# VHH binders against UDP-N-acetylglucosamine transferase subunit ALG13 (ALG13), part 9

Target 1, 122 residues: UDP-N-acetylglucosamine transferase subunit ALG13 (ALG13), of Homo sapiens (Human) (q9np73r231to352)
Amino acid sequence: LFRKLTAKDASCLFRAISEQLFCSQVHHLEIRKACVSYMRENQQTFESYVEGSFEKYLERLGDPKESAGQLEIRALSLIYNRDFILYRFPGKPPTYVTDNGYEDKILLCYSSSGHYDSVYSK
Below, E stands for the ipSAE of ESMFold2; O stands for the ipSAE of OpenDDE; V2 stands for 0.75 times the mean of E and O plus 0.25 times the DockQ between their complexes.

## First folded at step 3 (VHH)

Design m2 (framework vhh_vobarilizumab_d1)
Fold by ESMFold2-Fast, scan of step 3:
Parts: sequence; structure tokens; C-alpha cells
Structure m2 (fold): chain B 122 residues (1-122), chain A 123 residues (1-123)
Amino acid sequence: as target 1 above (122 residues)
Amino acid sequence: EVQLVESGGGLVQPGGSLRLSCAASGFTFYSYAMAWYRQAPGKGRELVAGITSGGSTSYADSVKGRFTISRDNAKNTLYLQMNSLRPEDTAVYYCAAVEWYSGDLYPSHYDYWGQGTLVTVSS
């Protein structure tokens, strides 16, 4: 396994996913926008995981300076029809964050301090 | 709790040798890539030598042929054998660990760092 590093900013989850989907981090804002739109259209599915106003949560999520996490991974799994595998600990098995039955996978690693990078076996 | 503890630094005359050790605990050492970095007064940290979990090694041009990096997974220990030491090798030497490689790594990309051990080469 090798880790392809993403830029160290609040958009790192979307950058890591962009890298897996498009071989480039430059589409991270498109992916963030798709995530916000999907969650808004499927409010009933996601609102119970959000404390306070769901609309304010999405307003913040649309800001490139705001970080994203596992709730957004669940939305992105459904948007892109891929299941997410997250590597967190050296020498330990990964976490299957989603298990929606999709054949294609997105492989990420999560480092200390809340940073996401892409994972490749080649 | 993750710890990297360096030892073996000291004062040595030009042309001399030192062996640095880095004792690792709190993580699965055998699965990590390891590196030695150094920092001289007024300069940034620079890579000296690296070794992958599989044992492949890499060296800075300034130390090739003089320094040898090695690891002992049974003892969770990283080593740096330094021969033919020069005054310009004077620096604080740091042990660093990262689980995966991406080809090129910067200091900010390593997961764990030791506190460093001082090596002084002077006449």
C-alpha cells in the first residue's frame, strides 16, 4: 500500500475522493457541492445525525474552510455508487465505513489531526 | 502511547564513527517506514536516510557511502551507522515514522517524531 497525499486544508476529504475518482484533487469543490445538494434533497435520511438546524449545517458544509467526515462519506457513497474503506491504524485491518453492496471502492486513510489521504496498492 | 526515543549522539572527532539508535513503542513498528532527519543550527530539517517496512533504503547524496540505515523489527529499533564523520554532519538527529509511502514525503507528513539526539563533530 502507498498513500497519495492531499493538500493540508479543510477540503482534504473531498480532495482524497477527487483523487480516487478523477486522478486529480482539483475537483474537490464539485464533490463538496454534490454532497451538499444530495444531503439537502435527502434531508429525512441525514437530519437525525445533525445537531440543531440542518439548513445551517449544510450552509457551513458548503464553505471550503469547513471540514467533512463520516456523515459526508455516507452521502458520497450513495452519490458515486462506491463503498468506502478507511485505513486508520498501522498494521490493523481497515474500517468498512459503508457497506451498500457496491462493487467499486474508494480507499482512504485517516491520519492523526483529522486529515484524509488517498490509498493505492500500486 | 507512541514513543520514539533516540540515543547514541555525542561529541566525536572528524573521521570518527557513531551509531544512533531509535527505540520505538506503542505502534506496530514492523509495518512502518522509518527515517532519520537532521537539523543544523539555523537550518530546516533535512532527510538523511529512509527505510521502508520491506527494507528498501534511500540516502541523501551528502551521506551516501558513509552512513547506513537499518532496522531490527524483533527489537522495534531503528539504527543509523555513521562513518567518516565531518564537521558539516553536526546536527540534532531525529527519528521519524510513517505508515505508508507516496513516493516523496516532507517532514510534515510523518506520523511520529522523536525528540532528537545531538551529534557534534569537531576537532
Scores: ipSAE 0.000, ipTM 0.153, lowest interface PAE 13.5, mean pLDDT 83

Design m3 (framework vhh_vobarilizumab_d1)
Fold by ESMFold2-Fast, scan of step 3:
Parts: sequence; structure tokens; C-alpha cells
Structure m3 (fold): chain B 122 residues (1-122), chain A 119 residues (1-119)
Amino acid sequence: as target 1 above (122 residues)
Amino acid sequence: EVQLVESGGGLVQPGGSLRLSCAASGRTFSDYAMAWYRQAPGKGRELVAGIYSGGSTSYADSVKGRFTISRDNAKNTLYLQMNSLRPEDTAVYYCAAVEWYSGDHYDYWGQGTLVTVSS
């Protein structure tokens, strides 16, 4: 396994996913927008996992300066029909963040600084 | 570039305690996942304990409840508190700073410190 670095910014989750899906980080804003739209359309599914106003949460999530995490990963799994595998420590088994039964996977690395990068087996 | 220097190893009797330290140089200590590995004679290196900058930890089953990993970001130092030591804990202990890399490659390794648990 090797790590392909994403830009060091708050959009790093979406950049890592863009790289896995399209071999380029440039689609991170479109992926963020798709995530926000999906969560808005499925508010009852997601709002119980958000503290406070769901509408304000989505407004913040739409800002490229705001970080995303596990809740967004669950939405993106359903949007793109891929299950997410997260690597944290070398030599340790990864975390299977989603298990929706999708054959295709998205492999991510999560660093101690809260940063997401893409992972490839070659 | 990061340099790691281990200290605190030595000879102890079974049931004894040791605290290992790893002093790190460099500007990125707080951003690295840090780990302790060990290598006993004739065996490969195995992960003993790991820690993220946020304090989340993981332990090998063989040391869980006996060893405690901790870090002091202000001092750029990683620690391993080893209690209730057993002869099978005898090994060279290595500090590692990790950036996930091809082939389970660690960016930075220390030189190791020998821990011998013997009567």
C-alpha cells in the first residue's frame, strides 16, 4: 500500500475521494456539493446524528473551509456505490467504515492531524 | 527530516517496571502517529503500541493492561511505561514515527534500546 497525498486543506476528505473516483483531486467541490444535496434530500436519515440545527450543519458543510468526516463518508458510500476502508496505522488492519455490500471500495488513510489521503495497493 | 533517540532500556527482574523514552527532533512531531515496536532474537519486528496526536491508543494483546503509551507534544517525547514485565518481553524496543508508505515503510526509526527481563 502507498499513500497519495491530498492538498492540506479542509476539503481533504473530498479530495481523497475525488482521487479514488476520477484519478484527480479537482472534483472535490462537486463531490462536496453532491454530499450536501444527498443529505438534504435524506434529512430524516442524517439529522439525528447532527447536534443542533441540521440546516446550519449543511450550510457549514457546503463551505470548502469546513472539514468533513464519518457522517459524510456514510452519505458518500450511498451516493457513489462504494464501501469505505480507512487505514490509520501501518501494519494494523483497516477499519471498514461502511459495509453496504458494494463490490467497489474507496481506500483512505487518516492521519493523526485529522487529514485524509488516498490509498492504493500499487 | 525527523530523528528519533530511544532511552530507558536495561536489565530488570520479572515483575519489574521500566519506562522507555523517545526524543524526537523536528517540527512535525505533533502531526505524526507514533509507535513502539520490538524485536526479540530470531523474530521479526512487531507492533507493541501506537498513539495518535489526539491521544487515541492501541496495544498488542500480549501487552494490554501492562504497558501504557503516552506522548508529550510540548517536549516532543514519546513514552512507554512497562509494568509487570515478563521474560518474553525481552527485546530491542524501537520508536517509530509513521507516515503511511509503500511496503509498511516507516519514515523514521530510532536505533533501538535493549530491554532484558531476567532473574
Scores: ipSAE 0.000, ipTM 0.149, lowest interface PAE 12.2, mean pLDDT 81

Design m4 (framework vhh_7uia_1)
Fold by ESMFold2-Fast, scan of step 3:
Structure m4 (fold): chain B 122 residues (1-122), chain A 124 residues (1-124)
Amino acid sequence: as target 1 above (122 residues)
Amino acid sequence: QLQLVETGGGLVKPGGSLRLSCVVSGFTFSYYAMAWVRQAPGKELEWVSSISTSGGSTYYEDSVKGRFTISTDNAKNTLYLQMSSLKPEDTAVYYCAAVEWYSGDLYPSHYDYWGQGTQVTVSS
């Protein structure tokens, strides 16, 4: 396995996904917008995982200064028809964050600082 | 053009300290993992320490834990290795290495770019 590093900013999840989908981090804002739109269109599915106002949560999520996490990973899995595999520690098996039955995968690495990088298999 | 230039090597007595520096040019530092790899006389390459420039995560070979500290100054595109409590067994050429594709195993064979090395000799 090889880890491709993403820019150290709040958009790192979307950058890592952009790298997996398009071999470039430059589409991270487009992916963030797609995530926000999908979650808004499927509010009943996601609102129970959000504390407080769902609309305020989505307003913040649309700001590139705001970080994203596992709730967004679940939405992105459905948007792009890929299951997410998350590597946290060298030498340990990864976590299957989603298991929606998709053949294609998105492989990510997650550090304790909350940073996401892209992963590629041999 | 990617270039790595190591400095700071030298002769030191057992128990002494040295700081190695690696100045990196030709790429955006935050997109790479950096490592120190050493080669003792007549031995193969041995990974010493790695750092993720994006996340600041550090990893060390067991024999150097507590004695060596890896760090970066991203504004200066510089990687450091602070070495303390040096032992004769630490005598080696120390190489700075970088990888755009970062292996979870962090082994020397997974690094894409290497410097020319700097000699560290620990003797009386």
Scores: ipSAE 0.000, ipTM 0.107, lowest interface PAE 15.9, mean pLDDT 79

Design m5 (framework vhh_7uia_1)
Fold by ESMFold2-Fast, scan of step 3:
Structure m5 (fold): chain B 122 residues (1-122), chain A 121 residues (1-121)
Amino acid sequence: as target 1 above (122 residues)
Amino acid sequence: QLQLVETGGGLVKPGGSLRLSCVVSGFTFRYYAMAWVRQAPGKELEWVSSISRSGGSTYYEDSVKGRFTISTDNAKNTLYLQMSSLKPEDTAVYYCAKVEWYSGDYYFDYWGQGTQVTVSS
């Protein structure tokens, strides 16, 4: 099991996903934009999970200096047709964050500091 | 702040040799274990080799033992991978990394674009 570290910034979730999808962190802004657009187009699905204004939430999420989390993971699972598996604790089994029945997976590691990295085997 | 810059890749024929270099800045690498990992086209990341912080112990993936040699020059903050008897299967982007070990898991700090090694007959 290998953890490939992402840049230590607020876009780390999108960087880790970019690495899993494209073998490069450079597409993190495009993934962030895709996430924002998908959530806006499916507002009724996501707005109940957001306190306050949904539009203000999406405006903040579009800023590369804002962190993303589990709500965004759920949106990204549907966008990219992959289920997310999250490693949080060394030596412990991972958490299956989504279970939409997708064959392909995205493997991430989440640190207590709120940071996301990519995970690879072999 | 942490920067690892890999160089030395290129196109080589089967049986050939290349030496990869990784220049480290932003930390004193003599205090850390270092590794080389690679990613072949369409494949997952694969650990290749590691060297202990003392510089006295080296470890290799079975497929590269006897062909690759990892070494370090602590005074120059540089990690090397001498590759010999290269095979088409060694074609990959090679990354250097600071490594961490715990609970049966391997973790590394990877930073940079890597260096492309292509072995073509």
Scores: ipSAE 0.000, ipTM 0.178, lowest interface PAE 11.6, mean pLDDT 81

Design m6 (framework vhh_7yz9_2)
Fold by ESMFold2-Fast, scan of step 3:
Structure m6 (fold): chain B 122 residues (1-122), chain A 123 residues (1-123)
Amino acid sequence: as target 1 above (122 residues)
Amino acid sequence: QWQLVESGGGLVQAGGSLRLSCTASGFTFSYYAMGWYRQTAGNEREWVAFITSGGSTTYADSVKGRFTISRDNAKNTVYLQMNSLKPEDTAVYYCAAVEWYSGDLYPSHYDYWGQGTPVTVSS
């Protein structure tokens, strides 16, 4: 396994996913937009994981200066039909963030600084 | 910097009650699911209770009907209300936090752990 680094900004989750899907980070804004749209269209599924106004949450999520996390990973798993495997600790097994039964996977690593990068196997 | 501070532990008689608190700082508490674990001398850490960011709760069979987990996002605090305590509940109790966990069961991994608070139940 090796780590392919993403730009160090608030879109790093979407950049890491763009890299896994399209071999390029340039589609991160399109992925963010798809995530926001999907969550809005499926509000009943996601609103219980958000405290306060769901609409205000999505308004913030649409801003490229705002970070994304595990709730967005759940949405992205359903959008792209891939299950997410997250490496958080060196030398330890990864976390299976989603298990929706999808054959294809997205491999990410998450650093203590709150940054996402892509992971590839040989 | 993040912090989880447990309180409310102590010595209690069998059949008594205690309420543990775990106060979080340095992260957006409302986005985190919270768990309580306990560890006795010579044993592995054991899961006790779990509450999602949305408030759904799950309990270990050993504590169902006796323990209640709850949260107060305005106070950045998760609670464990322990009723009908038994000597076998004697342990060090730890709170743990995981960001935006959406699984059906409690997670195998947590982002943050507290230092633990001891609970002793005398017979």
Scores: ipSAE 0.000, ipTM 0.139, lowest interface PAE 14.6, mean pLDDT 83

Design m7 (framework vhh_7yz9_2)
Fold by ESMFold2-Fast, scan of step 3:
Structure m7 (fold): chain B 122 residues (1-122), chain A 119 residues (1-119)
Amino acid sequence: as target 1 above (122 residues)
Amino acid sequence: QWQLVESGGGLVQAGGSLRLSCTASGSIFSWYAMGWYRQTAGNEREWVAFITRGGSTTYADSVKGRFTISRDNAKNTVYLQMNSLKPEDTAVYYCAAVEWYTGDHYDYWGQGTPVTVSS
């Protein structure tokens, strides 16, 4: 598998997803905004996975300097109707992060530094 | 490389207290709920306590009311506060990372920290 690198910033999850959806990282702020809006509209689904104030969590998530992770992947799977497959460890099979029954996938690579890149088969 | 590093075990008198700590890499903490398990001589590992990303906790009946699990996500650390310790709490305690959702489940374990409760 082929790894396509994303810019090394706090928006890298949204950049990697933008790359998978649109073949370009330029839509990462749009994707971040969609994620925040979806989570707010579905608060009952997501608030139990957040420590403390859900509103303060979303306020922070809306800042492009804040990183995103597994909870956001759950939301993005539902927003874009794709299941997420994550490659984390050399020589190990990927993790199927979501299994909502979607046929289309988003393939990502996650490094120990907290960075997300896109993954493609040739 | 994924690591769970445990500390805080030791020898304690019955009725005493210990606090165990387990520090994880950032990737483990962001992906998994965290738990504590223990293994007594001659037995398989048994679950003790569990905490989700959101802070919801669950306890085995044998420790309920005596043990408290908590986490500090900024430090990638999970804690087990053990109060009113009994000789039957003597075991090697393991920190574990458990996936929340459907997929290939791969449990990550710490090295274990021994706890001996003398009567």
Scores: ipSAE 0.000, ipTM 0.148, lowest interface PAE 11.8, mean pLDDT 79

Design m8 (framework vhh_7b2m_4)
Fold by ESMFold2-Fast, scan of step 3:
Structure m8 (fold): chain B 122 residues (1-122), chain A 123 residues (1-123)
Amino acid sequence: as target 1 above (122 residues)
Amino acid sequence: EVQLVESGGGLVQAGGSLRLSCAASGFTFDYYAVGWYRQAPGKQRVVVASITSGGSTKYSNSVKGRFTISRDNAKNTVYLQMNSLKPEDTAVYYCAAVEWYSGDLYPSHYDYWGQGTQVTVSS
């Protein structure tokens, strides 16, 4: 498996996804915006996963200095019709983060520092 | 079968200490984040402390400096050391596990829950 490194910033999840979808990290802000918009449009689905104000959560998520995580991965799986597979530990099988039945996958690598990179099969 | 079993609850006087244990079985514990939650009578379950698979910890404001969460992956166990206990800490304490590796941990994210252990702090 080939690891494509992403910029080490709070947008790394969206950068890694941009790389998988568009072969470029430059679309990470559009992906973040799509994620925020989708979650807002589907508030009843995601609101139970957030403590406190859902609107304030989305306002923070729209800031490129804020990191994203598993809840956003679940939303992005539905937005892009891909299931997420995450490689965390060398020599271990990956984690199937989503299992929505999509044929196409997004392959990511996650480090203990909270950083996401993109993964390609040969 | 996935199972989480809490133990170590009991009656203690204000200012005292208790150590809670959460024993996990039926899954690869090392991959899971674990949280301790509590529920007082007539209240919703609220987060107390959490620990990620990598060992990073978070605490609610009400317990910072008094409680310490830790894990022993060799024993598939998470601990909550509770010091300087107050009557307000009286609640049923639950442990919960989720395969979580990024972002904030919230109660609705946890996949597995124990049945709880009662902690009563007398005045």
Scores: ipSAE 0.014, ipTM 0.367, lowest interface PAE 6.1, mean pLDDT 85

Design m9 (framework vhh_7b2m_4)
Fold by ESMFold2-Fast, scan of step 3:
Parts: sequence; structure tokens; C-alpha cells
Structure m9 (fold): chain B 122 residues (1-122), chain A 120 residues (1-120)
Amino acid sequence: as target 1 above (122 residues)
Amino acid sequence: EVQLVESGGGLVQAGGSLRLSCAASGFTFSYYAVGWYRQAPGKQRVVVASITSGGDTKYSNSVKGRFTISRDNAKNTVYLQMNSLKPEDTAVYYCAAVEWYSGEDHYDYWGQGTQVTVSS
């Protein structure tokens, strides 16, 4: 596995996904907007995973200074028709975060500091 | 902090064998491609062998069939098994790592090197 570093900011999940989809981090804001729109359009699927106001959650998620995580990964899997594989610990097998039956995968690693980077195999 | 430390160098007679180790710390080793380079006295540093994170290997023509590169991700270590050593293999051997391999044989992190000397 090759690890491609993303910029160390709150958009790192979207940057890592941008890198996997487009070979560039520059589309992270477009991916964030797609995620917010998808979750709003599918509120019944996602609202039970959010404590408090779902609309306020999405308003915060739309801010590039706010981090994203596992719930957003679930939405992004459905948006881009890819299952997510997450490497968390050196030398250990990855976690299959989603299993929607998609043939194409997005490979990420997640550090203990809360940072997402992109991963490539052969 | 990314660190690479080479070991296993030494003195050996022509036809002998040595195994070099490159121990990595401060990063997720399994994600990195690792290369072995060498620098002979008075010459430029040249690539000897490389191994991708997926285990694909590449060797320079001067060492094909004699050297074997391998990795142990559980130990965060890359090995270079050197057989049938020749006097022209005398050099300081360096390991190098890259966080994302672009196919351009460029490495971002380097060890300090280990001396290999082959007599006769």
C-alpha cells in the first residue's frame, strides 16, 4: 500500500476521497457539497444517527472547517458507488467500513490524530 | 518523525553473502515503497533494488539473480539479501522510502547508510 498525504485540515476526509476519485485534492469542496445534499435528500436514512437538529448538523458539515467521519463515509459510498476500506493500525488488516456490494473501492487510512489520507495498492 | 536505520553491513570475501536490514519508525510502514541505493567510493548514488507496498520488486541489471529484496510489514523492516558478492558491490548502502510511489523512482526519506566491503 502507498499512502498519499492530504492537507492537514478539517476537510481531509473529502480531500482523501477527491484524491481517490480524481487524482487531485482540489475537488474536496464539491465532494463535501455532494455529501451534504445527499444527506439532506435522504434525511430519514441519516437523521437517527445525529443527536439534536439534523439541519444544524448539515449546516455545520457544509463548513470546510468542520471535520467529517463515519456517517459521511456511509453517504459517500452511496453517492459514488464505492465501498470504503479503512486502514487504522500499522501492520493490521483494514476495516471494511461499508459493504454495499460495489466492485470499486476507496482506500483510506485514519491516524489516531483524526486525520484521513488516501491509500493506493498496486 | 520518519526514521530509517540500516544495519547488517560489514566485510566479506568475494562469493560471500550479507543480509542488510532497514528498520522503519514513525510512519505506517506498510503504505510505503522502499528502495535500496548504494554509493561506491568516488561515484554517484544509484538504485539497487526496490519493493512497492504491494510487494512488487525491481532490480538493477548489475544485481539481478544475486540480490533479493523483501519486506516484513509486521516488523516494519525491509531486507536486502546479497549473495555471490563481488568487489564491485563495495559501497555504502542506503534505504529510502516514499509515502506515495509515482513510478518515478524518487524517495522522500533516507537512512544514514551501512558500509559493505567485498575483498578480492
Scores: ipSAE 0.000, ipTM 0.116, lowest interface PAE 14.8, mean pLDDT 83

Design z1 (from y8 with S27F I28T I31S F99S; framework vhh_7yz9_2)
Fold by ESMFold2-Fast, scan of step 3:
Structure z1 (fold): chain B 122 residues (1-122), chain A 121 residues (1-121)
Amino acid sequence: as target 1 above (122 residues)
Amino acid sequence: QWQLVESGGGLVQAGGSLRLSCTASGFTFSSYAMGWYRQTAGNEREWVAFIYSGGSTTYADSVKGRFTISRDNAKNTVYLQMNSLKPEDTAVYYCAAESLRYWDTSQYDYWGQGTPVTVSS
């Protein structure tokens, strides 16, 4: 396994996913917009995970300065037909965040500082 | 102080059924997504089934159509109904409570101690 670093900003989850899907971080804004649209279209599935107004949550999520997490990962798994495996810390087993039966995977690494990077196996 | 207490594991013949239960205490159960994971000797822990706080469910391909995850928020309990069991389902099964709100903080990820399930051929 090797880690491919992403830019250290609030969009790092979407950058890491862009890298896995397209071999480039430049599509992170399109991925963020797709995530927001999917969650809005499937409000009943996601709204109970959000404190307060679901619509206000999505408005914030649309801002590139807003961080994203596991709720967004679950939405993105369904959008891109890939299951997510998250490596959190050295010495711990990876977390299988989703397992919707998709053959293709997205491998991510999460640092305790709140940062996401891409992971590749060979 | 939190607890996840698992029960229902044991020895069963191929084609049989078992129902696993996991009762939570010490946190607001209804706000957490609940999952079942399993681990065999020498292998990494694998996700089996997941139920969101709103009631939506997802399943690993290997168990689709055979296993059913459900929850009872009044009893703070999550269940895994396992039907048509196969020798390949032999593993230690773990209950997990995952906070999607605080997922970046390890203190908000809760795990049970595991319950063994052995399926004989």
Scores: ipSAE 0.000, ipTM 0.222, lowest interface PAE 10.3, mean pLDDT 82

Design z2 (from y8 with S27R I28T I31D F99G L100Y; framework vhh_7yz9_2; at its last look DockQ between E and O 0.02; V2 from the best seeds 0.00; counts 0 for: pae E 17.7 > 2, unsure alone 60.5 < 65, grease 26.1 > 24.2, placed apart)
Fold by OpenDDE, look of step 4:
Structure z2 (fold): chain B 122 residues (1-122), chain A 121 residues (1-121)
Amino acid sequence: as target 1 above (122 residues)
Amino acid sequence: QWQLVESGGGLVQAGGSLRLSCTASGRTFSDYAMGWYRQTAGNEREWVAFIYSGGSTTYADSVKGRFTISRDNAKNTVYLQMNSLKPEDTAVYYCAAEGYRYWDTSQYDYWGQGTPVTVSS
């Protein structure tokens, strides 16, 4: 396994997903917007995982300077019909963060510091 | 090769504040994401805070609202402002730089020697 370099910024999750979907990080903003829009349209699915105002959460999420994580991964799985496999530690088995039964997979690694990279098999 | 040097550790009372610094010797500091970790004897290093190259930050739940990580690219330095310190924050604090790496490696690119922080009460 090897990591594809993802820019070290708050958009790393969306960049890594863009890489997996399109072999390029260039679509990270569109993916972020799609995520926000989908979560807004499906508030009943996601609001219980958000502390405080859901709308304020989405407003924050719309900012490219804001990081994203587990909740957005769940949303993006549903948006793109892909299940997310997350590697945390070298030599250890990954975790199926989502298990929606999708054939297509997105492979990411998540560092101890919260950075996401795209993962490819050798 | 980089050298990371931490400073600012010491003894403080509970509720007090401390500011740690980590200075990198290498070039292209602005391209690296930087993190603070802490470790007590017999335990694994625990992630504390992280700052991306672009300046965005993230924190461990245990320090949210109390610690602030920042960076000065002109000085090749990352800081950790620690407020409202607790005895549980007692540890050796380490600075780390994250760059691109292959997944089959378990080591960060660069680590500092660590600076001790002791919080008494």
Scores: ipSAE 0.032, ipTM 0.324, lowest interface PAE 3.9, mean pLDDT 88
Fold by ESMFold2, look of step 4:
Structure z2 (fold): chain B 122 residues (1-122), chain A 121 residues (1-121)
Amino acid sequence: as target 1 above (122 residues)
Amino acid sequence: QWQLVESGGGLVQAGGSLRLSCTASGRTFSDYAMGWYRQTAGNEREWVAFIYSGGSTTYADSVKGRFTISRDNAKNTVYLQMNSLKPEDTAVYYCAAEGYRYWDTSQYDYWGQGTPVTVSS
């Protein structure tokens, strides 16, 4: 397995996902917007995982200077019909962040510095 | 919408140097992060280097110490100085504009035509 590096900024999750879906990091803003909109439209599905105001959470998530994580991955799995597999530690099996039964997968790795990159077999 | 034009590619021998340029028109890019990507036949496009609006740079491990990205905001141009070139650097090189100002921007024209680089052994 190989990883493809993303820009080291707060949008790195969406950049890694853009790379996997579209072979380019360039669509990360569109993916972030889709994530926010989906979670807002499906509030009942997601609000139980958020402490405090769900709308304030979404306002913060919409700012590209804010990082994103596993809750956003759950939403993106449903948006794009792909399950997410996360590599964190060399030599250990990856974890399924989502397991919605989709045939297609998105493979990510997550560094100790909090950075997401795309993973591929080449 | 942006229009991006890459230039500076060509044929060079291993160990040689090239300087790629990417000039943007339509909007100033001073507030955007800019990047270079490359693609070989039969492979996915891969990231090479990135320069943030504040001037910080990042590089893929395979090019660190050999490539330098820079920008000239007055000319709406980003550069990639490529030194100590290897045959493995042979690819079509693309520039892209990536950044955030407003959520509703459409970015269909983020890529230029690409500029081919061939490094002979």
Scores: ipSAE 0.000, ipTM 0.105, lowest interface PAE 17.7, mean pLDDT 76
Fold by ESMFold2-Fast, scan of step 3:
Structure z2 (fold): chain B 122 residues (1-122), chain A 121 residues (1-121)
Amino acid sequence: as target 1 above (122 residues)
Amino acid sequence: QWQLVESGGGLVQAGGSLRLSCTASGRTFSDYAMGWYRQTAGNEREWVAFIYSGGSTTYADSVKGRFTISRDNAKNTVYLQMNSLKPEDTAVYYCAAEGYRYWDTSQYDYWGQGTPVTVSS
């Protein structure tokens, strides 16, 4: 396994996913927008996991300065038909954030600072 | 409160097989990733195998091809089938449950008391 570093900003989850899907981080805003749209269209599925106003949550999520996390990963898994695997420390097993039965995977590395990078295996 | 109870450990000759079981009680089992770690005296605990909520599995390189992890959600039990055992597999085996919330990356870990496995040369 090797780690492909993403830009250190609030969009790092979407950048890491862009790298896995398109071999480039430049599509992170499109992925963020797809995530927001999907969650809005499936409000009944996601709103119970959000504290306060779901509308306010999505408004914030649409801002590139806002970080994303596990709820967004679950939405993106359904959007792209891929299961998400997170690598952490050496000697710890990878974490399957989703396990929906999709054949294709998105491999990410999560650091203690709350930062996401892409992972590649060969 | 979650309780994990391991069973199935013991003494076995090299080349033999053992099946470990871990039964969970106290809360929802199917939401958790379940796995096995092992520890020998003087060494840190190392992961062996994990099984996730949808049935996906991962294995440490040292056991890949010899060990098989499985789960039975109706019985709240996870199993480790150990084949082609080697003396270096001698360790205390621990069952672990790792869960996380749907909207964050926080982890929750629960451990059993361990079950000893001794593989003779």
Scores: ipSAE 0.251, ipTM 0.605, lowest interface PAE 3.7, mean pLDDT 84
ESMFold2 (binder alone), look of step 4: mean pLDDT 77; pTM 0.773

Design z3 (from y8 with S27F I28T I31R F99T Y102G; framework vhh_7yz9_2)
Fold by ESMFold2-Fast, scan of step 3:
Formats: sequence, structure tokens, C-alpha cells
Structure z3 (fold): chain B 122 residues (1-122), chain A 121 residues (1-121)
Amino acid sequence: as target 1 above (122 residues)
Amino acid sequence: QWQLVESGGGLVQAGGSLRLSCTASGFTFSRYAMGWYRQTAGNEREWVAFIYSGGSTTYADSVKGRFTISRDNAKNTVYLQMNSLKPEDTAVYYCAAETLRGWDTSQYDYWGQGTPVTVSS
């Protein structure tokens, strides 16, 4: 397993995913936009997990200064037809964040500082 | 005060069926995704099935086609219907309520006490 470091900013989840999908972090804004659009189109599925106004949540999520988390990972799994595997603890097995039956995977590493990096299996 | 109470575990023969229930109190059940996890002696807790508040479901590969997760928001209850049980399914089964926004590896939202399931051959 090799870690590919992402830029240290609020877009790190989208940067790590961009790296897995496109071998480059530069598409993180397109991925963020796709996530926002998907969640808006599937409001019934996601709105109950959001405190307060769903529309205000999505407006904030569209800002590159807003961090993303598990809810966004679950949406992105459905958008890109990939299941997410998260490495959190050294020497421990990873967590299968999603298991929608997709054969292709996105491998991420999450550090205790709240940062996402990309992971590649050899 | 939050609480998750599991029930329905027990001893069953291979090929049999069992239905687990988990009732929640003390938090807004309908806002949470609900999951079932299992743990065998000496091993880490592993994910089994997950259900979103909207009813969408996901399953671990080892249980696909055999287990079905469902929820009843009016009763604050999540269910796991287990069919075609195998000796390898023997474990303590745990109910969990998960937040879907932030990720913090130090946080455990809500976990039940577990209900044991033993599948004999």
C-alpha cells in the first residue's frame, strides 16, 4: 500500500478522490460540484441526515472552504460506482465505508488530524 | 439518555433463519443510518449491513443474498433478517446508529450491548 498525499485544505476528501479517479488532484472542484448536484437530485435520501436546511447545507458544501465527510462519501460511491475503503489505524484492517457491490474501489487514508489522502494497492 | 437494545439472538441449526431487532431511544432515530456489526471471539468487529433513513441498503459480501436489513421509523426499530445461516455466522451481533456528516475515528456514536447468535452444524 502506498499513500499519495493531498493538499492540506478543506477540499482534501475531493482531492483524494480526484487522485483515485483521474491521477490528479486538480479535478476536486468538479467532484465537489457533482456531489452537490447528486445530493440535491436525491434530496429524500440525504436530507434526514442533515441538521437544519438541506438547501443551506448544499450551498455551504459548494464552497471549497467547507470540509466533507461520510455523507459525501456515500453520495460519491453512488455517483462514481465505486465502493470506499478507508484506512484509519496503522496495522489495522481498513473500514468498508460503503459496500454497494461495485467491483472498483476508492482507497482512502484518514489521519487523526482530519485529513484525507489517497491510497494505492501494489 | 440514549439507548439501543438488541434482541432475537439464540441458537439455530445451519440452514435456518433468525430475525434480530434493535430498538432505539433517546435520540432522533429517523435522522440516523443504522447498521449491524458482528464480532467473533479474538477478532475485530466487522460490518454486516447498513440502512439509510430513506431505506437504501448495503451489505457485506459474506452476507449478500442471505441477510436483509430493514427499519421501522414509527417503532424506532431496525431489523436484520438472517436466512440460510452458516456456522461461520456465529458471532455477537451489535446494532449501531451512525452519524453521516463528519468523520472522527475517536467517536462512537451509539452502540448496543450485543446479542449472541450461535449456528450449529
Scores: ipSAE 0.012, ipTM 0.193, lowest interface PAE 9.1, mean pLDDT 80

